# Designs tried in a protein design chat: VH-VL binders against p38851r773to978. Part 49

Target 1, 206 residues: p38851r773to978
Amino acid sequence: EAWCYFQDNFKVGSKTLFHVLFGDKSQVFPSSLFLCKKGSNLNNNSYWERIRRAKEDASCQFELCRKLQFQLNRTSNFIKDLLWLKDDNDNFKLVLQQRVTKIKQGYYFEVEEGPIIVKFPLCHPLLLRVRFIIAECITSQGESLKKCDLAILYDFNYVESIDKLNTKVEKLWLFERIHLNWALRYCKLEHSEINRKTREYLKKFN
Key: E = the ipSAE of ESMFold2; O = the ipSAE of OpenDDE; V2 = 0.75 times the mean of E and O plus 0.25 times the DockQ between their complexes.

## First folded at step 20 (VH-VL; framework fv_felzartamab)

Design b2 (at its last look DockQ between E and O 0.39; V2 from the best seeds 0.00; counts 0 for: pae E 9.9 > 2)
Fold by OpenDDE, look of step 20:
Structure b2 (fold): chain C 206 residues (1-206), chain A 119 residues (1-119), chain B 107 residues (1-107)
Amino acid sequence: as target 1 above (206 residues)
Amino acid sequence: QVQLVESGGGLVQPGGSLRLSCAASGFTFSRYYMNWVRQAPGKGLEWVSGISGSGGYTYYADSVKGRFTISRDNSKNTLYLQMNSLRAEDTAVYYCARSDWFEWGMDVWGQGTLVTVSS
Amino acid sequence: DIELTQPPSVSVAPGQTARISCSGDNIGSYYVYWYQQKPGQAPVLVIYDDSDRPSGIPERFSGSNSGNTATLTISGTQAEDEADYYCQVWDSSSDHVFGGGTKLTVL
């Protein structure tokens, strides 16, 4: 399994950062996604919906779920067909799932994104997932101070090769390794764009 | 201008059925989680049921599971509560209330509609 | 399942500070919401997320939550603040939980 993570600091509270990134009016998603065609009228976010958690957790009683819809750029040929939707005009859209999996007092957030399945000729498909974590700068053993005005954003990117049964492939041949590296580069570029747009928004916000 | 208006309350015999409606105006109805909360005469507030923005997820208090059904029609900006097998203990003022996904408090309430279950 | 306990009644003189408690096991791990209900009226949200105040709610209303107790505080209580107050949390097992309510009397 290949993975990479990124860390950035923002001079705002975690709740504010969460709203900037994931709020209903936020322009960060889906336009920051590397596969997204910027400026497309097909790009849209659904409203968040609250769903009950499967397991008991006092710190997070419900999960939030929404769908990101966007038009693919020139990399559309590498996306598995299962993720495509056609509109009334035969335009292709990719649908990406986002879920808020944790919300703790002290303004701690975990958001899961994905999966994106990338298909390459003569190779096993790659499955890409992202985990976002927003936390206050001061956190000790699960306890955080509210409104620290300094939030930390973590991006954990996971890339897995999967077979036709969606099972992880352990041994990769040369071209699969090349594509894996490509995917990691993709994650870096996407992170950079998210970071850039977030900071741009924050400049306008204050 | 944001408003919720309940209707459909009345007198019904035990074992009977009643359907409540809640008309929303002044906001994007489909964006919000909607709730039914009831209050028996002289008693406190009790959550009854909830439904997600799209209507894909519904939730019920144990006291009404199997008897009540919550639904919504986003094209009509209307919330519904189908109440079957009504009991005397279901007698209450029924409120509809909205909740934002980000702010989970119920920030807008209707005026309520009275449901009386009596022989 | 979490249970929320409120005192049945609280009395305060005009201008004094009223404090209404909401007790529950590990309630500090939950976001607490407070509602005001005057006779013959629907409830009104006065505090959300433990301590945040909606627009239109006077600054004299404040909230706190830690350990096993959440507290609604009304500083400089006025006659118009006489009402029933309810605390509420979201719980994964019981969904929505209200306290029993507290009658605030302004003497």
Scores: ipSAE 0.247, ipTM 0.736, lowest interface PAE 1.6, mean pLDDT 86
Fold by ESMFold2, look of step 20:
Structure b2 (fold): chain C 206 residues (1-206), chain A 119 residues (1-119), chain B 107 residues (1-107)
Amino acid sequence: as target 1 above (206 residues)
Amino acid sequence: QVQLVESGGGLVQPGGSLRLSCAASGFTFSRYYMNWVRQAPGKGLEWVSGISGSGGYTYYADSVKGRFTISRDNSKNTLYLQMNSLRAEDTAVYYCARSDWFEWGMDVWGQGTLVTVSS
Amino acid sequence: DIELTQPPSVSVAPGQTARISCSGDNIGSYYVYWYQQKPGQAPVLVIYDDSDRPSGIPERFSGSNSGNTATLTISGTQAEDEADYYCQVWDSSSDHVFGGGTKLTVL
């Protein structure tokens, strides 16, 4: 079981960063995703759809939802070495949901992504969720500093499955090794690509 | 040219029904949250109803909930407002307006269509 | 649950600065939008996201928002600026909320 946390600083307001990461013209997703085969014709995003709870729910929270469609990058040495997928279809396609779960009028955004279920040989299924948090830097008087922070939390949790085969001690030992190394590499590579593309697009808007 | 054109307003009796239409052009209609906003004669602006780009989520002001139904046909680039059980206080100019969900303001408005509920 | 309060009217001499307030509990945590409406016409967005101008809006229009008050400022006010002005926010429980409007008179 593992988690990773990254925090990056940007010299733009939080709404600008949200647009760059998640806007309908943004190219950060799906190509920044670790599992995505870059440049595939199967890579496509739905547009954001505003989902608002019933008005009687009196909430400062609403959801925007979209789906990322992409071809799984089965040719990556890291994915090939750590995933044991058996599939007769060479056109692996994954559909991944992103949901804006919290917004405070342009100074704070939370986006949840996933879940993704990853299966390692002889291991329990591993559930991956990602959370993005964008927070504007403000003074004690509420004035924007025109800069913001991006936090990315990768959370890896095993889905409970009660069977005799999945609880062997030797499998747990291999599982712990694979889990640690794989999770660290996943987090580092995806974060690096997200950060790279985000900064590339910020140059385009300035 | 980005344009919104309302139609279907007119005179109706209390308790009657009326259907408003808003024809959109010059932009990708299905990507935008759409609104109806009304203005009674000599009064201010009042948001009435909104609908998500896909049409899957609809929202209503308390004053119209249960009586009005917002809908859209993305194949025709058209927004609708079905108004039932009309009351005198529903008398207003009805505007359709496009929200930019990045900015949460209404950046494009139609010229409005007058609904009069009288007699 | 936020309610927006605007003065019913503001008068200003030509060439002077007009300030139109929009008061609401903690309105500084919202992005504020301002609309100009001339008689018999549809509203026109003049300020978005507290302080930004859409293309085609004269730079004499500016906005600010902090604490419990947002303000539309028109520097060097001209006769053509005579109109009703509305502030608006989006609220997660009430959706789009408008202020009552302010009639700007240029004398």
Scores: ipSAE 0.007, ipTM 0.529, lowest interface PAE 9.9, mean pLDDT 79
ESMFold2 (binder alone), look of step 20: mean pLDDT 94; pTM 0.954

Design b3 (at its last look DockQ between E and O 0.45; V2 from the best seeds 0.00; counts 0 for: pae O 8.7 > 2)
Fold by OpenDDE, look of step 20:
Structure b3 (fold): chain C 206 residues (1-206), chain A 119 residues (1-119), chain B 107 residues (1-107)
Amino acid sequence: as target 1 above (206 residues)
Amino acid sequence: QVQLVESGGGLVQPGGSLRLSCAASGFTFSRYYMNWVRQAPGKGLEWVSVISGSGGYTYYADSVKGRFTISRDNSKNTLYLQMNSLRAEDTAVYYCARSDWFEWGMDVWGQGTLVTVSS
Amino acid sequence: DIELTQPPSVSVAPGQTARISCSGDNIGSYYVYWYQQKPGQAPVLVIYDDSDRPSGIPERFSGSNSGNTATLTISGTQAEDEADYYCQVWDSSSDHVFGGGTKLTVL
């Protein structure tokens, strides 16, 4: 398993940052995904819906889930067809899931995105997932402060090679390793774009 | 222009059934979670039930679980509460109230409809 | 499950500051909402997210929340502020939770 993470600070509360990134009117993600055609009229997101978790969690018994729909850019040939929806106008959209998996009363958020499955000739497919963590500033005792006007965003990117049974492949040959490195590079680029758009939005918000 | 209007309240005997309706106008109904909150005469507010925008998620207070059913018809901008096996303690003014998926306060309320359960 | 406790009644003279408390274990970790209900009317949201005011709510209304107590403060209380006030939080196990309500009387 290959992974990389990024960290950024924002001069807003965690709830505000969450709203900027994941709000229903947010324009950050509809135009930030690396595999998506920017500016496409097909790019949108659904409303968030509560979903009961399979296992009870004392901190959060519910997940919020929405679907992101995007038109693919020139990399469409590498995307597994299971991720595509065909609309009434014969347009193909990538369907990406986002789930808020943890909420601590509005000052801590965990969001999972994915998976995206990328195909390469003569290689096992790559499965890409992202975990976002938004946290407030913390006191020396580890207590989070609400509305401290300082939020930290973590992006954890996971890339796995999977076989036909969706099982992790442990040993990769040379070209698979190259493709894995390319995927990690794409994760960095996507993060940069998300960060850029977020800051641009915050600048306008202030 | 944003408005919620409850209807369907009335007098019913213990063990009876009643269906409440809440008509929404002035906003995108399907975006919002919808809640039922009741208030017994001279008492405080008690949350009853909630339903998500699409109707895929519902939840109930323990006091009404198994007896009440919340539903919605987004094509009609209407929220419903089917109340079965009514008890005297269910006597209350029933309010419908909206909340966002992100902001979980109830920012719009109806005028309420009175339900009286009595022999 | 969190329980919210409010005083049954609070009295204040016109022009004075009214404070209504809402107590609960670690309530400071929750976002608190406040509702005003006048006789014969539906509740009105007056404070959300501990201290934010919806449009149309007078500036004399303010809120705070820390530790085990949230407080609704009405500065320069007026006769029209006489009403019942309810605090509320959302909890993952019980969804919406209301306090018992406080009757504010303006003397």
Scores: ipSAE 0.013, ipTM 0.594, lowest interface PAE 8.7, mean pLDDT 85
Fold by ESMFold2, look of step 20:
Structure b3 (fold): chain C 206 residues (1-206), chain A 119 residues (1-119), chain B 107 residues (1-107)
Amino acid sequence: as target 1 above (206 residues)
Amino acid sequence: QVQLVESGGGLVQPGGSLRLSCAASGFTFSRYYMNWVRQAPGKGLEWVSVISGSGGYTYYADSVKGRFTISRDNSKNTLYLQMNSLRAEDTAVYYCARSDWFEWGMDVWGQGTLVTVSS
Amino acid sequence: DIELTQPPSVSVAPGQTARISCSGDNIGSYYVYWYQQKPGQAPVLVIYDDSDRPSGIPERFSGSNSGNTATLTISGTQAEDEADYYCQVWDSSSDHVFGGGTKLTVL
């Protein structure tokens, strides 16, 4: 139900920006995720691989998928109030997929992440979905201007349980509204880190 | 240096079988998609097949589908092409080539191995 | 299902500019790759992503792509540029698609 949106422009082509953000040697992910424990040797990426669509053999569509692996920071540096993350003491390695669901011949990329589940005390599970959109600026004749936009869309929904991710909570409790506001604030921190690392990488890459 | 070396070509009769190999060196083999591309004598390039880095995705040109099988062994840095039910029109030089994970361009090619299908 | 059409041959005098076309329906929506192949040798990538040169490719090689036509341009053509040239795209329905090739002759 709640969402936030960030948009930036870069003076590079969309394929270049895609490789900086999501390429095999990128250092942006998973270390930029607000729930990721920074500096853990469990934080890594796999390489992109084409996969067959899961619908059925008769309807083959191409997708690219890779996995992020990270140690979940249950007392995240991005969430200062320790009481909000006091679920248990288990540190767990989470594998999260990034999936390129649309590729438009190097002009337009959509990368979807999710779901990420954030559990605050006394709240329903908060489902986070993230979508990255990279769109190249082109002329009317199809020539690249070597400029592109990055949009990052964070979408949050409380769900009834972790077993029922499609069942959204319609009426929020007051405490849930407070936690949602904190989650939205921390998306700003994640965006700031993504932007900083992206520009740092582009500077060194030039 | 980055290198691809094909082997296993030769003379075979129609209906026969042959297995090609491509040895890779100088790069992390499992990171790249691998392709087979063929060229009949005096003719142009024809893409044959592709395999993903893990081997989980394969795809074939219609002209070879059902007869050829692409595979790889990442522990040996080797790409394979099993060719069955060979026909005269399969006579060509066969190249292996690596591509990006998007499979858009082929930046490194082997020198090729000749397959001749004749009686 | 995109098909790429190249002229069978192009002739140019030494020092002049050679232009090799690659025609395809809406090819401007694709990234185009160009390969040079000399007799008895493997293809060599000379242009990627429409217009970019790999390391080691002379500056006289350039490329463009818009509408229904991609073009490989060789300025100041030299005798060593005599070769077959192929364009290529990746297509989601057909995978890697090559043009028929163009023989460049330097007279």
Scores: ipSAE 0.019, ipTM 0.585, lowest interface PAE 7.6, mean pLDDT 79
ESMFold2 (binder alone), look of step 20: mean pLDDT 92; pTM 0.937

Design b4 (at its last look DockQ between E and O 0.55; V2 from the best seeds 0.00; counts 0 for: pae O 8.8 > 2)
Fold by OpenDDE, look of step 20:
Structure b4 (fold): chain C 206 residues (1-206), chain A 119 residues (1-119), chain B 107 residues (1-107)
Amino acid sequence: as target 1 above (206 residues)
Amino acid sequence: QVQLVESGGGLVQPGGSLRLSCAASGFTFSRYYMNWVRQAPGKGLEWVSVISYSGGYTYYADSVKGRFTISRDNSKNTLYLQMNSLRAEDTAVYYCARSDWFEFGMDVWGQGTLVTVSS
Amino acid sequence: DIELTQPPSVSVAPGQTARISCSGDNIGSYYVYWYQQKPGQAPVLVIYDDSDRPSGIPERFSGSNSGNTATLTISGTQAEDEADYYCQVWDSSSDHVFGGGTKLTVL
């Protein structure tokens, strides 16, 4: 298993940052995704829906779920077919799921994104997942303070090689390792774009 | 121009049933969570039920769970509350109110419809 | 489950500052909403997210929330401000929770 994470600070409250990234009117997703064809009319996101969790959590009994729809760029040939949807005009689009898995009201958010399955010839497929964490700086220290105007965004990117049964492959051969490294690079680029657009939005907002 | 209008209230006997409606206008109905809130005569506000954008999620106060059913028809911009096994303590003005899932504030309210449960 | 407690009534002279409290365990960790209800009318949202005002709400209305107490403050209270006021939060276990309400009388 390979993973990388990124950390960024924003001079806004955690709730505001969440709205910027995941709000209904947010322009950050899906356009920031590396696999996305920028400017496509197929790019959109659904509204968030509450989904009851299977197991009751003391902090959050519900998950929020939405779907990101976007047209694939030139990397479309490497995406597993089951993730593709065909529209009325025979255009292919990918539907990516985002889930808010944890909420501490106004202070802390965890968002899961994925999975995306990338397939390369003669290699096991790669499963890509992202976890976003938004927290107030004080909240991360176990304190509650609203509207600190300083939020921290964490991007945890997970890349896993999986077999036909969706089980983790522990030993990778040379080309699989190369592809894994490429995937990590992809995660970095995507993060950079998300960060760039977020800051651009905040600049316009201020 | 944003407006909610409740209807369907009236007098009903204990054990009876009643269906309330709330007609929305002036906004995109499907983009809001919808709530029912009631107020007994001379008492405070009590949240009753909520429904998500498409109806995929519903939740009820313990006082009405198993007896009331919230639903919506986005094509008709209408919210519903099916009330069964009504009790005297269900007597109240019933308001419909819109909210966002994230904000949780109810920024638009209807005028309310009175439900009286009495023998 | 969080419970919200409000004083049953508050009185204030015209032009004076009215303060209505809403108490609850660790209420400071929640965003608090305030509603105004005049006799025979539906409630009106006057404060959201502890201290923000919707469009059309006079600036004399303000809110704060910390620790175990949220407060609605009405500076320069006017006769038209006489109403019932309710605080409200959202909780994951009980969804929407209202306080018992406070009757504000302008003397």
Scores: ipSAE 0.012, ipTM 0.584, lowest interface PAE 8.8, mean pLDDT 85
Fold by ESMFold2, look of step 20:
Structure b4 (fold): chain C 206 residues (1-206), chain A 119 residues (1-119), chain B 107 residues (1-107)
Amino acid sequence: as target 1 above (206 residues)
Amino acid sequence: QVQLVESGGGLVQPGGSLRLSCAASGFTFSRYYMNWVRQAPGKGLEWVSVISYSGGYTYYADSVKGRFTISRDNSKNTLYLQMNSLRAEDTAVYYCARSDWFEFGMDVWGQGTLVTVSS
Amino acid sequence: DIELTQPPSVSVAPGQTARISCSGDNIGSYYVYWYQQKPGQAPVLVIYDDSDRPSGIPERFSGSNSGNTATLTISGTQAEDEADYYCQVWDSSSDHVFGGGTKLTVL
């Protein structure tokens, strides 16, 4: 129903960018997430682990999965109005999965994030999914330019209930449209923070 | 001092079983993927198996699939290879080796343990 | 499944440049790793990610990878470089794949 798309270019190879964003020592997540209270002692990540894919794929027998744990940022009015069904009643924590779903010989990575389900009062649940795509810039001869692109896709949908995630609410209430508009604005802030941290790390070590 | 030490190799008859161990020290064992790689006498290296850091993912070369089982005990910093239905072709020096979480390359190897399968 | 082909042997005079090839279909799209193995010893990683050296590996070791061929290059070859050398890639369908090995002789 609603989406945001961002693309940025970097003067490093795709494997380097992947490690800066998603490596086990990276600090880009969870602190760059819009919903994350930055600096909380509750913020941490599990390490990446291979898991067996639910479906057989010709290209890969596994995906990599990790969990981000973070405390909700409750400072903004948007966050104050959120009711998170099934949230951790103590400390308002979220656990969010990231999955590396495609790896092509270190030149291409896809990472899926979520879903996150948020509910505003008197609204249907809002589903958020994010996809990150890192692709090496390669000549027609197959040679790396040591440059890559990062694409981030945010997808938002209201669903009928938390039990029916494949549904789509097509006739929105006024309040649902207002909250969706705020969510779209906040994806720009999250993208900006991800981009800023990524470039800071790259600059610091070069 | 980062170190891997294999043990449990020996002489076994065809159809027999053997369990290899690999003791790790000097690094956080639970943060690495672990591999078994073997080398038949006078031959090249052959990858055997890999295990993820929690043990939730394992994968095997076709030549050993169904007969060998890789496992780990992170509380004891130890990697294992259970070898069943052994064949003469399994005769080799068996190395354990660590890799990063992508498992693309193996930067630390043990000294190896010899397994001989002979009547 | 990608298969990696190496020459069985390479001979070089001391001080000369040794080049050990590793051929595979579109190997340039893989990260290539090189291992040195001396008799009676475990393999040692000498090149990772096509061309990078681990700490402690002399600068005379270098690597390249494009098209269908990866190459390990040892400049100023010394007697201590005499060993077997293996290339390796990771493939999503077959996991770790090694080449057959190349015996480098310094004579």
Scores: ipSAE 0.082, ipTM 0.644, lowest interface PAE 5.8, mean pLDDT 82
ESMFold2 (binder alone), look of step 20: mean pLDDT 92; pTM 0.939

Design b5 (at its last read DockQ between E and O 0.34; V2 from the best seeds 0.00; counts 0 for: pae E 4.7 > 2)
Fold by OpenDDE, last read:
Structure b5 (fold): chain C 206 residues (1-206), chain A 119 residues (1-119), chain B 107 residues (1-107)
Amino acid sequence: as target 1 above (206 residues)
Amino acid sequence: QVQLVESGGGLVQPGGSLRLSCAASGFTFSSYYMNWVRQAPGKGLEWVSVISRSGGYTYYADSVKGRFTISRDNSKNTLYLQMNSLRAEDTAVYYCARSDWFEWGMDVWGQGTLVTVSS
Amino acid sequence: DIELTQPPSVSVAPGQTARISCSGDNIGSYYVYWYQQKPGQAPVLVIYDDSDRPSGIPERFSGSNSGNTATLTISGTQAEDEADYYCQVWDSSSDHVFGGGTKLTVL
């Protein structure tokens, strides 16, 4: 398992940042995704819907879930078939799931994206997942400050090689390592694009 | 303009049933969560139930769970509350109110419809 | 489950500042909403997210929330402000939770 994370600060509250990134009117997704063909008329997002959790915890009774539909660009040659949809013109599109798994009174959010399974010839497939965390300033006592002017975005990117049983593969051969490194680079590119668009939007908003 | 209009209230005997409706206009109905909130005569506000935008998620107060059913028809911009096994303590003005999918305040309310449960 | 407690009544002279409290365990960690209800009318949202005012709500209405107490403040209280006021929060376990309400009387 390989992972990388990114951290960025924004001069807005957590709620605002969430709306910019994940709101119904947000244009950050899916266009920021590496595999997305920008400008495609196939690109669209469903609205967020409450989904009951299988296991209830004290944090939240439900998750919010939406689907990101987007046309794949030419770089996406190896994606699991079950995630591909064909339109009437035999164009391939991907449906990616996002879930808001934690919501704390509008000042803390966790959003999970994926997984995307990428297949390579003669290699174990790679499973890609992303976790976004939006948090506000916390006091020394661990108390969250609402309506803080500074929100922190964390992007946790997970890349895992899996076998036919969806079990983690620990020993990777040369080409698998190369693919894993490429995946990590793609994660960085996505993060950069997300960050860029977010800041661009905030400039317009302020 | 943005408005909600409740209907279907009336007098019903204990154990009876009643179906309330709430007609929405002036906004995209399917973009909002909808709630029922009731108020007994001379009492405070009590949240009753909520339904998600698509209707796939519903939740109820313990006081009405198993007896009331919230539903919606987005094609008709209408919210419903099926009330079964009504009790005297269910007597109240019933309001429908919208809330955002992400924010939890109720910013638009109907005028309410009175439900009286009495023998 | 969080429980919200409000004083049953508050009295204020015209032009004076009215303060209505809403107490709850760690309510400061919640966003609090306030509703105004005049006799025979539906509730109206007057404060959201602790201290923000919807469009059309007079500036004399303000809100704060910290610790175990949220407060609705009405500066320069007018006769038309006489009403019942309810605080409300959203909780993951109970969804929407209202306070018992406070009757504000303008003397």
Scores: ipSAE 0.733, ipTM 0.892, lowest interface PAE 0.7, mean pLDDT 90
Fold by ESMFold2, last read:
Structure b5 (fold): chain C 206 residues (1-206), chain A 119 residues (1-119), chain B 107 residues (1-107)
Amino acid sequence: as target 1 above (206 residues)
Amino acid sequence: QVQLVESGGGLVQPGGSLRLSCAASGFTFSSYYMNWVRQAPGKGLEWVSVISRSGGYTYYADSVKGRFTISRDNSKNTLYLQMNSLRAEDTAVYYCARSDWFEWGMDVWGQGTLVTVSS
Amino acid sequence: DIELTQPPSVSVAPGQTARISCSGDNIGSYYVYWYQQKPGQAPVLVIYDDSDRPSGIPERFSGSNSGNTATLTISGTQAEDEADYYCQVWDSSSDHVFGGGTKLTVL
């Protein structure tokens, strides 16, 4: 199991940052994703839609869901030779779900992304999950400082099989240990691209 | 000028049917969630139904489930409410109202259309 | 499911501050919306996201929300503010929930 954590500060309120990253007009996703072939005509996002859940589900006060569609970048040195679980499509197209799981007073947003299942030859499936957390900087009195933090958590975990995603492989094989280093590079590169695009869009507002 | 105009209200007998329309103008209709809200004479506001931007998500108050159907035609900028099996307690002024995909408040309302269910 | 309780009426003298409460279990975790409805008219949104004013709403309207109570505050109340006021939240199980309404009387 491996994870990466990144935190960045921004001189805007959390609601503004949320719209820069995830709004209808944002261009941060899917092109910032490590696995995405940039510039493909297959890269497209659905609208955010409201989610309604049964009372007994894990619920939040406000949930939205969308799907990111993108073409897999098969020519990258870091994703060559990967085996993928795909629908029957010759274009190597991926669909990835993002879900807003928590919003409070425009001060705090959580977005879950994934999972993505990655398979290296002769290895167990590797489960990739991402969580974005946007939190407003506030005074001890609860007043907004018009600044916020973005935290990104990448979580990589080998599972026993595609059918048993809630399992954890207890002992890693040698090649699986080597590919965890690949996972750490994955998250560093993707975070860098997300941060770069976010700051570019924020310059629009100065 | 952002505007919503309801039509189709009137007098109907119990068990009857009625179709309400809401014409939208002055904004991009397909970018908004649309709602029906009703108000019985002398009473408060009661939410009735909501429809998503594409029409793929609909939801209804328990009091109207199975009897009312919300729909929209984005090419005509029009919201509809098909009301079947009407009851006396459905007598109310019916408003259409828009809401944003990110915020749940209803920022633009029509003037309302009166539906009276009586024999 | 959350239920919203408002006082049936509130009276205030012109120029005084009116406070209209909206009570609900843990309402502070919801975004609260306030609507003004004058006789024979459609509701008008006066506060969204607990405390923000839409364009065109006078500065004398303000809102707060914490714990179990949200409050609409009208400072310097004028005769034209006489109306019914409704609070509203969105709930994942009940969808749009309105309070019962409060009649504000300016004497």
Scores: ipSAE 0.194, ipTM 0.680, lowest interface PAE 4.7, mean pLDDT 82
ESMFold2, look of step 20: ipSAE 0.041; ipTM 0.588
ESMFold2 (binder alone), look of step 20: mean pLDDT 92; pTM 0.941
OpenDDE, look of step 20: ipSAE 0.461; ipTM 0.819
ESMFold2, look of step 21: ipSAE 0.074; ipTM 0.636
ESMFold2 (binder alone), look of step 21: mean pLDDT 92; pTM 0.938
OpenDDE, look of step 21: ipSAE 0.566; ipTM 0.852
ESMFold2, fold request of step 22: ipSAE 0.007, 0.072, 0.142; ipTM 0.546, 0.634, 0.667
ESMFold2 (binder alone), fold request of step 22: mean pLDDT 92, 92, 92; pTM 0.939, 0.932, 0.940
OpenDDE, fold request of step 22: ipSAE 0.643, 0.631, 0.718; ipTM 0.869, 0.863, 0.887
ESMFold2, last read: ipSAE 0.032, 0.007; ipTM 0.601, 0.559
ESMFold2 (binder alone), last read: mean pLDDT 92, 92, 92; pTM 0.936, 0.930, 0.941
OpenDDE, last read: ipSAE 0.645, 0.714; ipTM 0.870, 0.888

